# VHH binders against RCC1 domain-containing protein 1 (RCCD1): the designs that were tried, part 44

Target 1, 376 residues: RCC1 domain-containing protein 1 (RCCD1), of Homo sapiens (Human) (a6ned2)
Amino acid sequence: MAEERPGAWFGFGFCGFGQELGSGRGRQVHSPSPLRAGVDICRVSASWSYTAFVTRGGRLELSGSASGAAGRCKDAWASEGLLAVLRAGPGPEALLQVWAAESALRGEPLWAQNVVPEAEGEDDPAGEAQAGRLPLLPCARAYVSPRAPFYRPLAPELRARQLELGAEHALLLDAAGQVFSWGGGRHGQLGHGTLEAELEPRLLEALQGLVMAEVAAGGWHSVCVSETGDIYIWGWNESGQLALPTRNLAEDGETVAREATELNEDGSQVKRTGGAEDGAPAPFIAVQPFPALLDLPMGSDAVKASCGSRHTAVVTRTGELYTWGWGKYGQLGHEDTTSLDRPRRVEYFVDKQLQVKAVTCGPWNTYVYAVEKGKS
Short names: E, the ipSAE of ESMFold2; O, the ipSAE of ESMFold2 at other seeds; V2, 0.75 times the mean of E and O plus 0.25 times the DockQ between their complexes.

## First folded at step 23 (VHH; framework vhh_7mjh_2)

Design bb1 (from aa6 with Q107E; also named cc1; at its last look DockQ between E and O 0.21; V2 from the best seeds 0.00; counts 0 for: pae O 8.2 > 2, placed apart)
Fold by ESMFold2 at other seeds, look of step 23:
Structure bb1 (fold): chain B 376 residues (1-376), chain A 122 residues (1-122)
Amino acid sequence: as target 1 above (376 residues)
Amino acid sequence: EVQLVESGGGLVQPGGSLRLSCAASGFTFDSYAMSWVRQAPGKGLEWIGRIYTGGSTYYNPSLKSLVTISRDNSKNTLYLQMNSLRAEDTATYYCARWDLSEYYGDEPMDVWGQGTTVTVSS
């Protein structure tokens, strides 16, 4: 009898409204801390001021500026103004509810509608909802928006399997691994080389020929991960959330002469002088309107990504977690409040012999599911 | 630089009134929603309310009868009027800027004031 390795959720970053995130005593947690020991959580969805937890047994619990609990819940998606909840019905249909976040789960929802899972047969034992997670609905023919109209149809030809919302934009991953974006584009978060908005889903032509496995949307930036483990990232970089050079982390323009060392093809050094004293300050990227390929340290392959408002987290094939971007509330998990414009491994999980299996970011915090490493 | 500066805090007697101000600079103030948030000693943050560019306000239900949020876009200033103050209203009061989204979500920018302290003491 093989025994499954124990798993646990961990949290770090902003928790100033009392949302459960490790210790939760102050406004922030700087190092990963275990959550809700002994609870089989299958979904974490976090907003700035509250977090929704859904258990495999169907219990939804809210923590932070919103509180309450409900049963028969299959999924939840939290935004600051709106909580979407998917409830199991007595038959194969599910009930989608949207709640004002200030009074979530109290009284009546703002709106509700029955939805049908993509797996249609009642006599099909595999007939669980299979269209991914909210905001994408189980039928994959619509998504829930935190802005009315709450139910947003998707053209059937898109064949969506994942959909993620940032503050102003949407990313859709289709069944063939193609990526579409739409919505606001003022920070380059649509990835089409312009800052123009798009009213309708538009294919990311720069990614043609690649098969994407994951998408993630931050406040104003976008990430996708290919089936081969490559990371593509675009959008706003004021906080280093793209892992590209940012103004806040660059050297001062008064930097004394510095040598930059380059290597020839044979490994010999070429010394170059050309720091800020040569003219303008070192170049910074505030907005990246096209997908940029991002390498993790040591060439690690990515399998999952999640974005907060201004930070990015990636899980590797071997169970490591990398984070970068805005870190002022400890949401990067490095035991400090340092922001980064480069990926850094969260050493806590390595030190504790844990393999990270999932990550989900709230705007200013990070939640991680990890299991004990198997015996070598 | 983008900046929010709270003022108007201080010592006040129970039952008194106080008006807090938040001066904004470095951005187009009238394009953003704004919030007041407070933190009592030893407690977590508690949002007070939000005001949109058109003047619509939304309040924490437990505080609605005690506070009024207003804004003067011509002066780039957000206000919090508090009346009938009690000892439990002792807190540091912060203003915060929200990106006004027409698409999917209002998310806070990382722009907060440093806060102004209100002490309600006999």
Scores: ipSAE 0.376, ipTM 0.734, lowest interface PAE 2.6, mean pLDDT 82
Fold by ESMFold2, look of step 23:
Structure bb1 (fold): chain B 376 residues (1-376), chain A 122 residues (1-122)
Amino acid sequence: as target 1 above (376 residues)
Amino acid sequence: EVQLVESGGGLVQPGGSLRLSCAASGFTFDSYAMSWVRQAPGKGLEWIGRIYTGGSTYYNPSLKSLVTISRDNSKNTLYLQMNSLRAEDTATYYCARWDLSEYYGDEPMDVWGQGTTVTVSS
């Protein structure tokens, strides 16, 4: 029979400003902890110091350095300096509001505009966050930026389906599964094989012939997932966020690792730690300016991805969660503060017989929606 | 090594004033935005304010009348002036660095000091 499965949100990582991230009371939570029961959360959007929660009933709540609540909320998107809110009105149009984060939901927004929402999808799977997709507006003709001008038009021919903003760049997924990038490129996060910035959306030609289903943008790195479950990843890797060898995790026991730099044939930068008594210096990659194919340890197919400032999270088709990258606030969810330059499964969900359905990263934390396994 | 070292904490009477300093080393100080945050005993972190490379300041609205943030780029030093101190201002005060961005999002603070303790009591 067709039954809805119960689900819950879990959080881990940095929570030093009092963000709800489970029951943790220090600066960080190192393993997944359930968020407060009885709240039907459908969207989580987190920044460094605060998190926005949207419920299925349309309530927006802020937790952390910003506080407040608002009704009739369809979607919210948080950055450290700016909160964007999409609110349903009594008519067919929605209201897009942009708030300064330090005074979010108090007084007047910095900017507001009526927008036409995209038609709803009735077939959204259980356990998926609400179908709202800020910063992309529902009409797919514009997106909201945390820097003025807040309303940024998109060329109609792009036919955008998803748009994600990193700290310096944008990724756009179109209706055909093509990926475009633009913005700052100094860490290789645009994926064009150069470090040059791009003023306008530029197609990732390296992905031609593949149909992408998902994009994610971190501080200075980029991820996309193909319709067949392959992961492509590029950009900055000094914290291991690309799951490629990094300086700090390639250390071989020497007191102080020295650094050596060279370029690969594809323009990526290779660095080496040196001084091992019995071995050659281990190479590491600081920047990967072309999409690199990444295999998960068990060969699992990916279906969703999300990025924080310096970490990456991926959900598999079978409901597993893998994380990697910078972990010093516990944002990888492995019961420690270890950073990783390789994907590692978050065992909490397997041990609790939970299927992960959605993941959303803040800069230094991770939020996960999961449902019970084996029920239907 | 990138370092931030706070100083100037200590015991202060209610109503008094205190100036904290944060000495920066190991990076180009005038290329970064800087912040002060504090943590009262048994409480979470509370941001105080931020100062950008051009000297513009932004404050926690609850504290804006009590604090002033300034920087001296020639001395690689960040300052926090606090006035009319109250017992509730007893806390450890930290300085922190922001990785600059001009495109879309602010980068989270990636370097913290060790903190200096301020106690407001008779």
Scores: ipSAE 0.431, ipTM 0.757, lowest interface PAE 2.4, mean pLDDT 82
ESMFold2 (binder alone), look of step 23: mean pLDDT 82; pTM 0.820
ESMFold2, look of step 24: ipSAE 0.013; ipTM 0.385
ESMFold2 (binder alone), look of step 24: mean pLDDT 82; pTM 0.816
ESMFold2 at other seeds, look of step 24: ipSAE 0.012; ipTM 0.489

Design bb2 (from aa6 with Q107M; at its last look DockQ between E and O 0.84; V2 from the best seeds 0.00; counts 0 for: pae O 3.2 > 2)
Fold by ESMFold2 at other seeds, look of step 23:
Structure bb2 (fold): chain B 376 residues (1-376), chain A 122 residues (1-122)
Amino acid sequence: as target 1 above (376 residues)
Amino acid sequence: EVQLVESGGGLVQPGGSLRLSCAASGFTFDSYAMSWVRQAPGKGLEWIGRIYTGGSTYYNPSLKSLVTISRDNSKNTLYLQMNSLRAEDTATYYCARWDLSEYYGDMPMDVWGQGTTVTVSS
């Protein structure tokens, strides 16, 4: 039996600038809302005030504080100040453009460069498949940065397969399933057990011997998923984005939080909040500078992850979506604005008999691709 | 507790001027960029401008000649000066905090105020 692809995209969370998550008149959407039916969207890239949609036919459309459309687009990557667009040219080269977001697709780009085609001799002769999506360039020998210089070379020996940018850091997944990080580290987001910054890609030795299949970078946190479905997560947790206990979930508002710093065996800081049921301070973790294994409810295996500024979303092998972290714009998809420090399934998709296949988070919103559960 | 509180709104005649203030508390104000955003009745949010910690400003091009953003880091206060006001400038005005980084991007606003209403009518 062949699976049909009657899939659709859904959005939830912040949409106050008119982003296509729902009506666009309110500030936020708390339950998944279908996007335009009938479009064949292959890429969603969202920033705080606008979202870029790319169709398989090469149409790019902007929604929100930026508007406009363009053709011949292969990929797009949105940040609040800059939009990167990869366009097909008449020859074998692609054109990488960087636009100021407030005038995107109108007038002249801030910068443009023809990009060298994918390297010959890699075992990828048949495909539409490429080493990764923006910000990683199709050649996998460079990435686009929203800060000049926009074209950033990568050492060829890294053999990058995926690259994700957080607000201060980068994560790179190589062809062997190893993970590298670099950039700012003050929130533990590099995963090396320290808060030191790294100017160059540094291997996460704590993950050595494991084969990772996915990476995701948030504002100040990091996630990767192993080929066997395990989730490793690290960085900043003041909003519960690591699914580790956080101070913000202390329910005894009359008991002041007491900071009692101690370290777990994995180097994370443990602090205590007053008001525990037995009178003892409740432990919480503000920063996790070393990868922590995260179990989903019922032991479900993960296959995809995405991060916003302060929230995390994960797709399971069986098509469930779990979210956690800061939820005040409704970006967790639970019909409320509650923040969570533990994974919670987004029930909308279960209730609608949908299997989630992909997730991509903007800073304060979440976009999801889902298909009907199999017929026949 | 992190807070932003706007003030200075009210009724203004067309062509008039108004200065809004935003008092910040509960965080290190001079470590963050700040923004003003407005929302007219029945419309979406419209970004007005941003001011960096060092005082450099960037404005929505359609509003650039009408507004000036400033900050006083010693008073933890953000200001919006508006001149030559028109009926279409009737809106609720919000101040908001930006987490900025020089590395790759910014973390758009996670904190903003309740807003102050400006009504421009005769």
Scores: ipSAE 0.334, ipTM 0.701, lowest interface PAE 3.2, mean pLDDT 82
Fold by ESMFold2, look of step 23:
Structure bb2 (fold): chain B 376 residues (1-376), chain A 122 residues (1-122)
Amino acid sequence: as target 1 above (376 residues)
Amino acid sequence: EVQLVESGGGLVQPGGSLRLSCAASGFTFDSYAMSWVRQAPGKGLEWIGRIYTGGSTYYNPSLKSLVTISRDNSKNTLYLQMNSLRAEDTATYYCARWDLSEYYGDMPMDVWGQGTTVTVSS
């Protein structure tokens, strides 16, 4: 019998409403801190002012601006002001509920609907289910939205495997590893080379021929990770969340000058701040409307990604965590409040001999599941 | 640069009223939702309410009877009117900016003021 390696959740970033990261007089935690020792948490879903924790035993607990609890919960997904909960029903059906977060799970939900489980995952010959997590429903034929109508159908032909919502857009990963996006595009977050909105799922043609394994959606940016460990990233970059040059880096090397704008060959917009040492403006990228390939330091392969409003986190195959983007609340985990436009490893986990297995970002914070490294 | 500056705090007797102001600069005020948040000594943040560009408001239900949020886009100023003040309303009051969305959700507050202190005491 092999011994299971112990694992724990860690949190860092904004916690000003008393979210479990830190509490009391502080607003932020700058280094990873262990959470809920000895509790078998299977889902963390964080919004700006509160965090939802679901245990394997079906306990849902809220921390922060909302502090309620409930039982018989299979999954939860937090948005600011609204909480989606998937609960076990009296039979094989599940109950999807949408709650006003301030109600703290008391009284009646704003909306509820019975959902039948998707049978396709149950038909897997190896016995493995491919059920997605919220906001994708177990049927894989709909998702839950934090804005009415809360139940949003998906065409069965999409064969959805994963769905993630940003502030204005959706990303869908299908069973073949193709990526679709829709919603608002004003920051390039749809990845189609324009800023136009899309009402219906639209295939990312720039990624055709590649097989994607993971998608993540931030406030106004998007990430996907291929089966071979490559990272593709697009959307808004004013905070460095794409790991592309920002205005702040360009301004460090320049005198005061007016901004200039031009286009790259791929349609992305390149801006320049004047006053470089040789008189040429230094380039920076505010918006990247097509997927860009991002290399991690030392060529590490990515396996998981998650996005907050303005930051990005990636887990490598060997269990490292890299973060970048907006860091002013400590959500990058580097023991400071520095924002970054390049990936940086979170040294805490390396120093503690931990392997990172999962990451989930709230808008301004980061939650990480890590286990002890194996002994050899 | 982008700034939010609160003013109008001070000492107020229980049962009194006070109007706080938040002066905004460095951005297109008309394009953003605005909110008020407070923090009592030794406690966490408590949101008060939000006002959208068209003037629609949303309040913390526990504070709804005490507060009114308004904005004057011609002056780039956000206001908080507080009435029937109690000792528990002693706090530092902050204004904050929200980026608007029409699809799935507004982005959370990305610009904060420095705060103005209100003390409710006899």
Scores: ipSAE 0.414, ipTM 0.750, lowest interface PAE 2.4, mean pLDDT 83
ESMFold2 (binder alone), look of step 23: mean pLDDT 82; pTM 0.824

Design bb3 (from aa6 with Q107T; at its last look DockQ between E and O 0.47; V2 from the best seeds 0.00; counts 0 for: pae E 3.2 > 2)
Fold by ESMFold2 at other seeds, look of step 23:
Structure bb3 (fold): chain B 376 residues (1-376), chain A 122 residues (1-122)
Amino acid sequence: as target 1 above (376 residues)
Amino acid sequence: EVQLVESGGGLVQPGGSLRLSCAASGFTFDSYAMSWVRQAPGKGLEWIGRIYTGGSTYYNPSLKSLVTISRDNSKNTLYLQMNSLRAEDTATYYCARWDLSEYYGDTPMDVWGQGTTVTVSS
């Protein structure tokens, strides 16, 4: 039966603080490893030193620098400084708890509040608004922040469907498929063509007329995926996390690197270093402040994206996983520690005849949900 | 060649003090945040603390009273001062460089030293 094939989660990348990433015992895992066979995990959320796992039955478990477990959990969101946990309350309301990351689930939370859902019609699963996962609250009228005040209201007219937090910025996807950004912008991660910060949600005008289906925020970069499978990506590229030419590729060889800065027509900065073989400078892009269209190999359509501190992962419509960016912990899943400034398919899932359905990145690692192809 | 080389480990009596050093070469040391990390025998890594380019420090709360991290940018050297050592502080101590960043954040630690071993025993 179709219900007989629950998927499995896989992990790879940094695990040196004891985070569960499958069978590895060292500092890092370079190839996807299955997690908790037979356990129905519905949420994985990872910070730099620990990972939160939530099962469909409501069990939360922490692995890494923090350990412990709790019941009645509907969702969890692990960040560098805080763990947010959404629990079933005594009535129809849910209880949002915010914990200090290193003492999570021990003693008292830093803060807790009952969450009251919006009107029934607005919260309808088939309606225009889509209740997302943390940090967006189920009511879609607020989100949890890693910095006080922890509960942050959202204007109802935004009609938030998804919200993702990077290290210094936020991305919001609304019910109409429009994208808003705010927060710090010094790496171009807001996508407005400037490096200015924004105090309030600001519509990405460069994406007007397009309908976006997904957003993801990394340390200092941003990605969204359109309903038709196109990838738009912007922000910082020092590690190749935008799949645009990097300094490392341009500096390879015996020539002395020198930087020169020039702007493209779209406001991105183009820098040049010394070339190796032909002596000509090779261009690279350090910052991309406007959304740039990214093509996957073979023109594959994307459906899901997730970002770590310095890497990007994308799931295609046919169940392939592509990764790029900083890879020195093995977080790209290619059985090596190579960093990439171009998308590369993670062959493990193809070799195992698995279809990838979801990806979630911690700052230094990658977690993937996949199912077997076909029935037999 | 980018390198980090730790030194100053060895045998020490309980209650003693040690100062570990990490010599950095092959990169602009004063442009990078640095950390100390340790690993007790048979255990996972334990992060000790971070020091930023401007000298601000942040520590693992459980170790804050035990250690002091400092840096000398003119000598490209990172230091870890440890006091009142106990047997539980027996570990290999590593120096690590954080990835290039202009802002505070948890970027990857991209360069690690070989480590220096501290044994606290009578």
Scores: ipSAE 0.422, ipTM 0.744, lowest interface PAE 2.9, mean pLDDT 83
Fold by ESMFold2, look of step 23:
Structure bb3 (fold): chain B 376 residues (1-376), chain A 122 residues (1-122)
Amino acid sequence: as target 1 above (376 residues)
Amino acid sequence: EVQLVESGGGLVQPGGSLRLSCAASGFTFDSYAMSWVRQAPGKGLEWIGRIYTGGSTYYNPSLKSLVTISRDNSKNTLYLQMNSLRAEDTATYYCARWDLSEYYGDTPMDVWGQGTTVTVSS
């Protein structure tokens, strides 16, 4: 066993409603900043205007356009219109509460229900820190929705292990590592090769035979990570959130796909050629309706992913953080507001000798848990 | 380029009224929802409300009695009517473009105006 290493949460991106992203009190923070020194945060859930923080001791605090605090909190999940809170009670059942975001934790919740704990008592976590998290309920037979009806049953045979909600769609990871999607599909975010909506969970046949360990849902894009560290990504790419060439960035000659014809073996610097002066139309991908394999630089393996409205973040097995997509609020963490259609490492954590362990994105911001690297 | 430009701010007495305008250019105005937000001196942003493409409005409940949002798609212009102004309504007022969602409703604003300042003083 290794000795304990201290960890901290960091935040960057949009914070204009006063949601805490470290020391930034303006509208945005462009470089990772430490959060809530001395507070043992175990869950961060962010919407675009407020953030919910849950401590290991069960304290829930809201920051931003909503404020308030509560105790006995096991989990919280924030959407812009609703806050879901799972509380421990004196009895054996947990209490699920749904609050209107404007009056969260003050007055009456919109809805509350005791939820049945899992009867089996057997844990088989496929990953880390994702078992039993909202919006998936602990029983794994329902999830909480930001629109009524708030309690949404799931067929028990799905054997859900993880569930993530994007702006228009849902992704479900089952106990066998298979992925299902449903909801709106107009940007290819369901991954079935069509743009049609799906009313019921539908298996992603393109991923059959692979074992997925994690899913993430963005505004209109989707990501999953296999148990072997491969990234599969699909959906909308107007902002480069798939790390595939975009129309705007491709026209400027700044895409990885345009430079794929150049030799770029492990670790070598790739220089961009000039823009449209060579006269050849650059390829681009606006919508990717099937899962696409994404390689990180130098073949790094991914272990965790999270998505905002138009950006993507991935943690590697060695504790690096890569981000890409829309960056105009600084949510990519590169000390600028540049959007990217290629993965870029967030150098702050490397410079500070930190290993990234977890990432969670709000729509326009990014929260990261990192620990000091161990000494040799 | 995509732009939003607010106008109509100024000094007003308590109890007065003011109408702000937001001129949009560089995008298909009719295809987007729009929002108003404000920032009082020394405070964070406060959401005022939004108006959908079909004209339906949704307001911050704490401000609903004070404001009315409207749009004129033929002029690419968003409006904010404010009545019975108070000292606490002193702020910079911004218009913003809202990126619509049909299913789950969680979309952030992606384009902001420069702001127009309203000062309510006596």
Scores: ipSAE 0.327, ipTM 0.691, lowest interface PAE 3.2, mean pLDDT 82
ESMFold2 (binder alone), look of step 23: mean pLDDT 83; pTM 0.830

